# VHH binders against F-box/kelch-repeat protein At4g38940: the designs that were tried, part 21

Target 1, 370 residues: F-box/kelch-repeat protein At4g38940, of Arabidopsis thaliana (Mouse-ear cress) (q9svj9)
Amino acid sequence: MSSPIIIRAPKKQPPEPPCLISLLPEEIVVDIVARVPRCYYPTLSQVSRRFRSLVASPEIYKRRSFFGCTEQCLYIAISKDQTSDIHWFTLCRKPNGQQFSGTTASDHRLVHIPTLPPMPMHGSYVGIGSNIFVMGGFCNWKITSSVSLIDCRTHTAQTLPNMPKAVAFPVTELIDRKIYVIGGSDTLSPMKSPSRIMMVYDTDTEMWQLRARPDWEAGKKWFSSVVIGGKIYMRTYHNSFVCDPNDTSCDRDEVLHSKEWWSACVIDDVLYYYDVRENCLRAYDPKQRAWGVVKGFEGLLPVACKWSKTVSYTGGKLVLFLQKTEKTEIWCAEIAVERREGGEIWGKVEWCNVVLSGNFHIMDCVAVVL

## First folded at step 5 (VHH; framework vhh_7z1x_3)

Design t26 (from c5 with S103T S104D S105E E108T)
Fold by ESMFold2-Fast, scan of step 5:
Structure t26 (fold): chain B 370 residues (1-370), chain A 124 residues (1-124)
Amino acid sequence: as target 1 above (370 residues)
Amino acid sequence: QVQLVETGGGLVQPGGSLRLSCTASGFTFSDYAMNWVRQAPGKGLEWLSSISGSGSYTSYADSVKGRFTISRDNAKNTLYLQMNSLQPDDTAVYFCARGPDYTDEWYTEYFQHWGQGTQVTVSS
């Protein structure tokens, strides 16, 4: 026989404390998140589904623009074994680095973007607004005319109409909202010479135009370029040239060519590059046609490096990438530059550390505004 | 100065195997990535496989992945391509090519140093 059964009435669930985040209007949450540095957005996306949706929304990027709190973000095209496709990485750079001196060296690092597919090497990579244009190059040893647009707000890519001609290894520069794609090759055959055409993409009209390229240097290859004052400065193995892309003439600059100014950048109409053999940052003033050495940070950067790359950055700064000869380490430094004392240029190293380890090679670096 | 010499090509029946060799001289072999590229009659160049200077990293074209294996012996300055399950479509001249010199990388280069090629013919 069963014992007497005590029937319990259901107990009312106690009221739960309100969730503070759920109590905030979405507009207030958007305002708060818009003021958070972009490098923290991956971390925020792990907090909740609400934040994950929010940090990828067009609304958050509109709000950042409205508040004037957009920031320049660096995207780096990296090859794993010198001939493989490129993979995209971002430089995680936290603002006010001196206030973060108590944090680990890992706070400044290159972070792989796994949502972006591998893309062609040795093409054109141009940052405009919050987007990266990826044009041409080679993939699986086929030279392509394909154009992809990377939306850096969402880290997604879409296909755009092709270039008029396939090209790899071009000189590519952005001048007055037009992308100039010059020279290069339409085949990887060792028997073929570089392309004699120039392609111009007008970002306002979204149209391509074919032009005859200036006859700058018949039969020779372009290695490096920068834009100063609407002119393209180019370095080949034998010469350096100053060219207007709308003019068929070119001027040689023997003083500019006296230094091996590869992977250079431009700040306030001055050309900068890092000399890995002499361990110094060099500056060229095209108005004076003179080279100078940037002072103020001797001995603060790694030595015995096999290559360097400089990229201009907001606030009179540059970002310098260095790769050690004996180690599979990519170092990165942020350097503030200023002109002082009768035209001398001085530099200050804001930070310097290893940002990526392994058999990786930087192919290009693109700046976008987010 | 830089020399690349391919050997090991020949006539093979479908489903067969061949091992290609490329002997390098005139440069420090271990400092460079090495590549195998082929060209069939009337077709363009097709990249097949790459290997890093150390041998630690390899890459393959989809058309040969799982059938071909790239390797190197830095002590002998020799690059190899082991080709298995050969098909008539694999008929081509096979070239050894030295990868770009990224040691002092500040420029972009396509392959400037190629061997003379070795003929592989897969007959039915």
Scores: ipSAE 0.013, ipTM 0.367, lowest interface PAE 8.8, mean pLDDT 79

Design t27 (from c5 with S103E S104T S105G E108V)
Fold by ESMFold2-Fast, scan of step 5:
Structure t27 (fold): chain B 370 residues (1-370), chain A 124 residues (1-124)
Amino acid sequence: as target 1 above (370 residues)
Amino acid sequence: QVQLVETGGGLVQPGGSLRLSCTASGFTFSDYAMNWVRQAPGKGLEWLSSISGSGSYTSYADSVKGRFTISRDNAKNTLYLQMNSLQPDDTAVYFCARGPDYETGWYVEYFQHWGQGTQVTVSS
């Protein structure tokens, strides 16, 4: 075979028209941009080449920190049409094309990040500072030990040293700046028991350690977990356990297990999950060992849903994702919760909207600070 | 106790048909998506097909699309896989798997409960 080499120069971007804001001193522009919500940064990057460079610079994120303008941003790992690849989306409070001075309705939606590569399924996703750690999982029915770091300031990914062992479907929790990856499987074979090892990544030393797992029930699969007070609360099909990763013992909590607390979150040492069958937000107080129902928003959320996921959010709030049965709609609501006199918990729905339409599946939701 | 039991496997000639069944117990069958997965000798697990809890939505791997049909009977707690135009490369252990009870990659993406499998051999 023969083929001539054809080299095409990159398309030269046309000169951008002068903008009045572009005439301001750099320090003032940085101060203004630092106070703009992060969800408008894609729009800002379209104004000029200067703004495009600025919104990705370390300087703007240092300025946001200095002004106390950092915000908790949600990044959602999503599969489409039951594909093997995970794509990243952000939760945006306004449509991507809305103008700064626009008075258009403030819809919330999930916005695709096309610059990030697809990620393996059923690995671990952990947000720390402005970064997401992506660890393990599978693609093309092979389980990996690969680790990637996503920098959410620039939407770039880099490869880190592999985990000691390949794993998919683990319990993964962040405690005291260490990532604990517990159990899971190094094969998709249903004939093998889940792993009895624990892998620990120290974010300060950037080193992995392989440890023996605490003496938890052998061969049992964990379905859900949260951290309260440095302890891991986990649910299997048959039991709910409270475990200290540095202790060999796990205590059963039969009151906790009386509810199917899947995809739960924690706010002020209280566990929350949404019960799609009864259409209510349930709260568990581990000190009282009692379940309650959150009051104050009856009838404000969609019904006939097949799953829910809650994620804790700054200011005593949670974000709730819901998918309707047999529908291609993902709903999202932001709910503020508060304890009142007598210990009763009340909720306020700040907003509730369809955030994504199509055959999409939420795999995980990660909070970062930007 | 969640249990899944597959039946219907066996030896069949190329071009033949088999119908696999999976009987479920220990949970509310209609609340869960169900899946068929196979493992050929010396290969990893291959997802083949999913069906929603209601039976209204189905999905298929490209390797079996147009040849295999997934169905369910919620009154009988039974999942089916109708396999037509079988080829020698369809030789595998076939597993029934329940979709996840906590994740919404659930039509395909996480299977906590599996049957023991049933052997299908396509040979002359």
Scores: ipSAE 0.000, ipTM 0.296, lowest interface PAE 10.7, mean pLDDT 78

Design t28 (from c5 with S104E S105G E108L)
Fold by ESMFold2-Fast, scan of step 5:
Structure t28 (fold): chain B 370 residues (1-370), chain A 124 residues (1-124)
Amino acid sequence: as target 1 above (370 residues)
Amino acid sequence: QVQLVETGGGLVQPGGSLRLSCTASGFTFSDYAMNWVRQAPGKGLEWLSSISGSGSYTSYADSVKGRFTISRDNAKNTLYLQMNSLQPDDTAVYFCARGPDYSEGWYLEYFQHWGQGTQVTVSS
């Protein structure tokens, strides 16, 4: 039995008990996090500085790709009222905990990405893999040839070599890993004719080429486009065209033009757009050259809307954005489409809710794989 | 502060005529293209007509071409829509909107400033 002798105590802070997960090797933590749905990543970023860095690292997204756990994510280019700057938002699903009995999807919302710089207005936006290519538009009171790359894994932007020509308001499509930039304007003058040059970017060689644009409609602007079967389907105010980008042929399609197919998308070689005037989803089959109405969700979507945008989504689905005339609300719906016997197309609304409130304008929507 | 105020709506019989006016304030009226857009009960917006800032260029939707005439008086900061041969299907709330010329390939989401609308009812 000895009495304790107190000698000058060391001024050591007691160590905090280690978190159980901090005992795991980094590769194991990376493998676990890579298998987690991205809707939980904001929550994980609040657990520790390690997780915050991890969910933004390229390593996580390489592991997701390796495991086949990638998700298609929507990035939306939005302009605020009376601003010329484009701000990036992403469409996020609120987590509801563990998934139970299949689909227990929570409310969806558009979330601002403050770490991305504002982009020029009326440029081209193309999603390739986990990246968004941003090309042209208005910068410093002029139309620019600038190219930027947004890495959606890290939410960082970097500059790339310029396009051969400055352009705003072009039609832009991705075909066979090549970006086709067609028409548009090289000046802010509303009286100048659209560009007769087509620019092609090869994503494998990282090189731009200038090509002659087919001369099918002098003095008109191309306003909307989709790709079906390696051909570009385009709408001007006066006509709709089917163009092969590898030759100078462009054919008119009067049946296609009979509907105002603005902001359309393509699923399984069928063109879809939402008709806000008649409150219906319309489908065009280019093989049959016929328009149809998608059945099965009548009365389930908001009415009295001033515009619509559709985006194709994995699994035979589309995402539909709508803005109500009487409210500063952007609605979003996910619609699964299927072709049934007899050629009828049926739709199912998986979810529909308000995703953004306030005076905002959607300029474009880009799908990436993360 | 941008303000657009529509007037001239009302009840009219089929085959009749009506002239809508939109008075603009808070901006240089002659610098902007102006548009007429309508919304029928339970339907979405339908663009009808655009006019350039100078008034030199006009465009029309096929549904109203030959029946409706858009015009403007820049000295009075006023936009007009002359509607002839009105049909029951023309029943709608009519809005004026400041923005780019829709026929130049602009979408309705680029129209940041709208009036409150004026009701036009075509019925016997």
Scores: ipSAE 0.005, ipTM 0.382, lowest interface PAE 10.0, mean pLDDT 80

Design t33 (from c5 with S105M)
Fold by ESMFold2-Fast, scan of step 5:
Structure t33 (fold): chain B 370 residues (1-370), chain A 124 residues (1-124)
Amino acid sequence: as target 1 above (370 residues)
Amino acid sequence: QVQLVETGGGLVQPGGSLRLSCTASGFTFSDYAMNWVRQAPGKGLEWLSSISGSGSYTSYADSVKGRFTISRDNAKNTLYLQMNSLQPDDTAVYFCARGPDYSSMWYEEYFQHWGQGTQVTVSS
């Protein structure tokens, strides 16, 4: 039995001459295209109307998953022109050292997704499979409980049932397919203490639960977090601690707290963050309880940056975003990290380029699998 | 050092007009979005309008859309709210608020820079 291709192009185009590959059964074409890296999909979309519709179809992404040919893709929440909402961009690569046209000689660029509407900022942004959950946040001084689901295969958004309460500036972590939304503010006025409850969304049951929040020092409002070994590592202004998501008690870690580890990521149970004041990548090994500096790329990254964000990436790599203090430039670098003899961690910069120029600010970065 | 001073409030009859002004000092005015927010007696804060740092983009709450106009003069470090067709329900203290640096990771910065407010009373 032949399986029909269910998805058609959204716009009709003039008739095209027959292409030799269009003589193949559709199942074989889908199997071939599913095995092609996504960076070639823009080129494929120019070969024929059929390829154009195919590379945008959910069918191709189901086949990619079936064949184990999926790729980790980064979606970036960006504020522009001093607005209180975010716009979605994706990090795009040209194949074989081809470059994007324009003023930047780069094969990597942040590209705006115009089909997605502006969304609230400072909410929870979580990538699960090929989807992004957008939960809470604020826009124009209103804190919301709204939930949107972005399908990254089609770049469409749908509304889901609201969270139990409105929240902005939470700590958000994904553990065992459950989204933990911790702390934050539900008011336009500054909060003296964060929320005493934690909201947990179970992605399998599609249900919200309310739980007691992790026990951190009273009166502390500033939070950063990562997950290592199923535990939430959290930083407040005065302390850093390790919490079990099923127990509200937390162990303090004074060595972890000795560095201002904001906007960190985790690779192979090691915490990484970029120190913009000292211009170095720092690593914390919770088993050794020691900080180290990643060696091997001194002087290869831009200096005089006001902000950084690290995101873990497949293959023992991280992606680093840097925003310059004196320029409207957002830089991005891909860094491979490895542990060498003596326990030293070494990094290799695979690429480093300006990916976006203008009055833009990165608010968050989300990884999805496509 | 950041200061916002609202003026132009007062008593006005229903259907009347008022123009509020907010004079800013202690920061580069054109680098920040500006907002008008009000608080009626016994109620919470209500956002009314925002304007971008350049003045090119504006937004309004549904309750005031078509009646109120936000504008700014960056050369004079001044924000304005032109209020037309005023109703008794518009009676409130009106606050000028500096928008955050939206790249900030620090939530307290989003709520720190407000003026002292100016009283608007709409009554016969």
Scores: ipSAE 0.069, ipTM 0.512, lowest interface PAE 6.1, mean pLDDT 80

Design t38 (from c5 with D101G)
Fold by ESMFold2-Fast, scan of step 5:
Structure t38 (fold): chain B 370 residues (1-370), chain A 124 residues (1-124)
Amino acid sequence: as target 1 above (370 residues)
Amino acid sequence: QVQLVETGGGLVQPGGSLRLSCTASGFTFSDYAMNWVRQAPGKGLEWLSSISGSGSYTSYADSVKGRFTISRDNAKNTLYLQMNSLQPDDTAVYFCARGPGYSSSWYEEYFQHWGQGTQVTVSS
């Protein structure tokens, strides 16, 4: 549901007659603000002290949930100039993704969140509700067990109790409100085998458990993963595996492994990744065990890219990040995907723009609901 | 065939100075961040300092901040560590280590490539 802009854009003015909104009961003001797109909340916070307090209030976010006005927002963990820290950015995009009179597609950009401190890289980053869990990773070239919780409603961070073990480069997935942290390394020693212990955080009990992980090809790193149907799909350089975290069963999938599905996402139980070498979006259906190419947008995306990342988005869409080989530019595109008659998958590029320039590197993307 | 060769270690008095050098070959030096790490007798590896591929960004461990300066000469494929105000607890083998590259295999080769080390002894 589109939420109308009810108040005029704030600007410095001489004293005006009292705004009608200032005369409304608080319940009505909360109802009105809850229906306003989240991207206007910084602007609203400048209208009055009352509005500044309101847009950061837990009550407004409860009201948004009640009205079904919540939005999926993307938060991007970015490193700059090869430092060992990440900084958080949000993806700013036009409301509804529409082209409006007097506006351009260049309004899509990555915006730094200056209130959040630098955080460890190559850790676990998990979005749950309106929060991001930041767990483990490297900070100043040390592997940490630290846990931070980012409240995306206020852009503030708090420290939580540490993980049982320090870890970097784990496979991390959220299944049934439990965070699974699998493998990774507890030291910066070269060529060290991944940890044989799995750490599980239960978000309901707020407790950590140590479990044995499935015993698969010890000595190899786990570089990419997705969840489909409660199972963890993992890729190494040499194999792809399908594992059930509730039992020790793991199967190899050689058809899945036939493509280099790095930095993939999942929409409606189908795995998607962007092949920068062949400049195409590929889709894997695990039920059919078959790869296909998404049709309908040939020639609309930048070419000669060295890196890609896909993130699932509401409404059968994905967000694609691309970095060009010969430029310090990060491109972003929003692509709607659909299955058509005959089982073909078709895509439509809603927009595609440069969203960040400079020596920046995307480490991860996290979706939250606000 | 990544090679890193450290030089410049030796015996110094407390309060003295040393300049360590690390010559790199077998890769595009300017594409990689570089690190200095040390290992004191009977202890594990301790990270000391990092420098970005361009040389624009540096970071230091608290134990050496203000005393040590990291720098690089990309034209010569050489990394440097200027060590001032040396203390007996700075006695260690000092290693040059390749950090993350500008390519998408960030930290994949973390501490996979380092030199043979150079001994620094701060006496008395």
Scores: ipSAE 0.150, ipTM 0.554, lowest interface PAE 5.1, mean pLDDT 80

Design t40 (from c5 with G99S)
Fold by ESMFold2-Fast, scan of step 5:
Structure t40 (fold): chain B 370 residues (1-370), chain A 124 residues (1-124)
Amino acid sequence: as target 1 above (370 residues)
Amino acid sequence: QVQLVETGGGLVQPGGSLRLSCTASGFTFSDYAMNWVRQAPGKGLEWLSSISGSGSYTSYADSVKGRFTISRDNAKNTLYLQMNSLQPDDTAVYFCARSPDYSSSWYEEYFQHWGQGTQVTVSS
């Protein structure tokens, strides 16, 4: 006879109640799932084998595009202090039903993607459609010409033909389906001048071209850039420039340069960056050639930060990342911006939370459409 | 302000050993990963080894793995490279380099914190 202290698993688990949606034709299920926000797809994959297959299929992403249900998803390249490579994270919101699980859990967090291999840092990271191109950079003090393509639907990576030249720390912009990789360095030696080469990747032909870089401040290091109206706005330590990638024209903008506009983004042809010293969001209008301060959220964001990064987001919004000086934590805020009567720009903080804790540093943020 | 000074280079016979030292000043040594890099005559820079700020993690180039050992003494602000079984093709100027602040997008941070180098010559 069995002992009363022995606990055993049941011999048979009862079958789960039938889900009404599982009775629908495949075509209808695909139509329904395509309209569901991408953040719920991990939850859907736990419902059945059928749903697990659907959320990873190319068909679901084609259907999302057909219905206009695609959404902008943020992928973040992050480094640890002990490594010279990057790891990929996504900005995710907790699904409904986790509210009673854990008393202090934030709805927003950065989630590591363990299926992607470590990749070189300080290269080019460009989102096109549902894919991320990872180009160049360095790892273990070696500068590479390697190119990888990340498929964000499946979180898999494949190797593509190399760039013509190895490069780290370039300015990289996407204009008219072409990726422009400008400047940077092919060596970590302090005695070497930055590259005067421009590399252009045509996404339609899948071909690289080497082009002579116009003499845009020859020998200057380029640190930050944005695209406004098909022109590349670039900042060096000493100057800010507005350049047309299709000709040799390049104009200095002394008013633009009057602010340290690192890690900026663009919404409706206006440049935004967060000033960590003054704790304010600054906006530059190229048409007026004037700086302004975004109003309406004074005192709502963390102070005493050593670093910031802004990324444009759909619907006239930006995502702001901040790192505290005294803590190993990364804060994230979503800010809606609008132009009001008299030309003032007003902002609304929709949420602001700690999204990652530990010895991590954001290297770049890439938007894809899924 | 930031200073790195390499010592311990010299002439050595093939199969011999040398220990290089790098003394750091002007920053909190234990907060930064450190690297050894070399440049042979007429060739580019070659990364050899890295060590984390705590000393818990190390990595090596395939060309020196099993022959070279990187270590650090954070109390003395000193980085070491123990080189065994030296070969003529190990002849180079050896540099210690502070890893950049990986959160920095500033190109200058990656190229300014190098030592003057120490010459290692392996010959019969």
Scores: ipSAE 0.035, ipTM 0.484, lowest interface PAE 6.6, mean pLDDT 80

Design t44 (from c5 with D101S S104D)
Fold by ESMFold2-Fast, scan of step 5:
Structure t44 (fold): chain B 370 residues (1-370), chain A 124 residues (1-124)
Amino acid sequence: as target 1 above (370 residues)
Amino acid sequence: QVQLVETGGGLVQPGGSLRLSCTASGFTFSDYAMNWVRQAPGKGLEWLSSISGSGSYTSYADSVKGRFTISRDNAKNTLYLQMNSLQPDDTAVYFCARGPSYSDSWYEEYFQHWGQGTQVTVSS
């Protein structure tokens, strides 16, 4: 022994400040918290250990459902520095929209969820109820058949039985509580054609089925997809297709393909995507087979952006993510869309600001109900 | 026209070292992440290591972690793999592959562009 080992004495934290609400019977506190918007739950979890346990309990989420107070919450899968695993963030969104002189990042921001482990990139991410299914992709650049389930009530992850086949870069869509995983690659080799097999997961029976995939002219090009009227609309670099997942045939749509509709979303059977080159929101009506430009917010969004992603949101709204070409900033805007006289589509920017700064890239966005 | 050319392979005894190089042309090298991948005889492709466009972030497969070091010289458009403590099961053809760009061409696929490979043989 040359010297005593200096162990920092545990310091007793000062007692929590008296809070009137924490003195109420638990059943009353549960009823009050269940009616609070979900975006305030991280703040509530910092008030006391009791509130931290409460906001993560199944009891709160059952109470919210009973009161009809459930909300659609947006979870974002993000990569850092081009070569890292994905990490999960939530979008903080105030229900009533605040009108201040300027918008603040603290009111509309991406909040990291540090309790979730890093997850594979370029797999399938599907929101069902309060859960996110994470399927396939690659981890340490090995293509996996692994399946993880994220419980968004508790921000915990668990492993589920694997998919029948490993896949990365698939088209993935949810139709009638079934998850369709189509195409993609099962190897890192660029010489391999996309998988000719479709995997279908029935969320009610928890069973996988293998089917022949829709017939299309597809290479190892990145796919964009949306669902309209039970059909999957897909874009490759060379063609756009409209496919029935229960049929092996797909029809080309050359009018749809005339625009680069990457990372699109659907509101009321209309396809929307943001054109960063022309700085406009474009809409495709499959019934009219025509592209239009959404009016009403010219000059309100960032310009000189290198990429965009759109996600549909409750109430006829769209969430738009943009990244500036010369800055390490991710911008986000919430846009309400409506059809007006003559069939024109008009948009209103509810808010727009920087939600994340740093060398980050959005991989996907998933909506859950909490 | 994207070109990747690997050099530096050869025969080495177990416990030895080799340094592989990959010279890139036809694109802005610093905008792209780069990868090393290998293929042993009769086996599939195995990813080994990645490096970001700036060189600030690196990642490694568990099989080579602590033994291999990836680096790049953006002024020379060259990617390197320093291989130490080589084992017989490191015998493979080693390829460099261009990764994603999150600057101007973020939509380009991983591993669209590969070199011809360089043979590494670890034997007594």
Scores: ipSAE 0.095, ipTM 0.525, lowest interface PAE 5.8, mean pLDDT 80

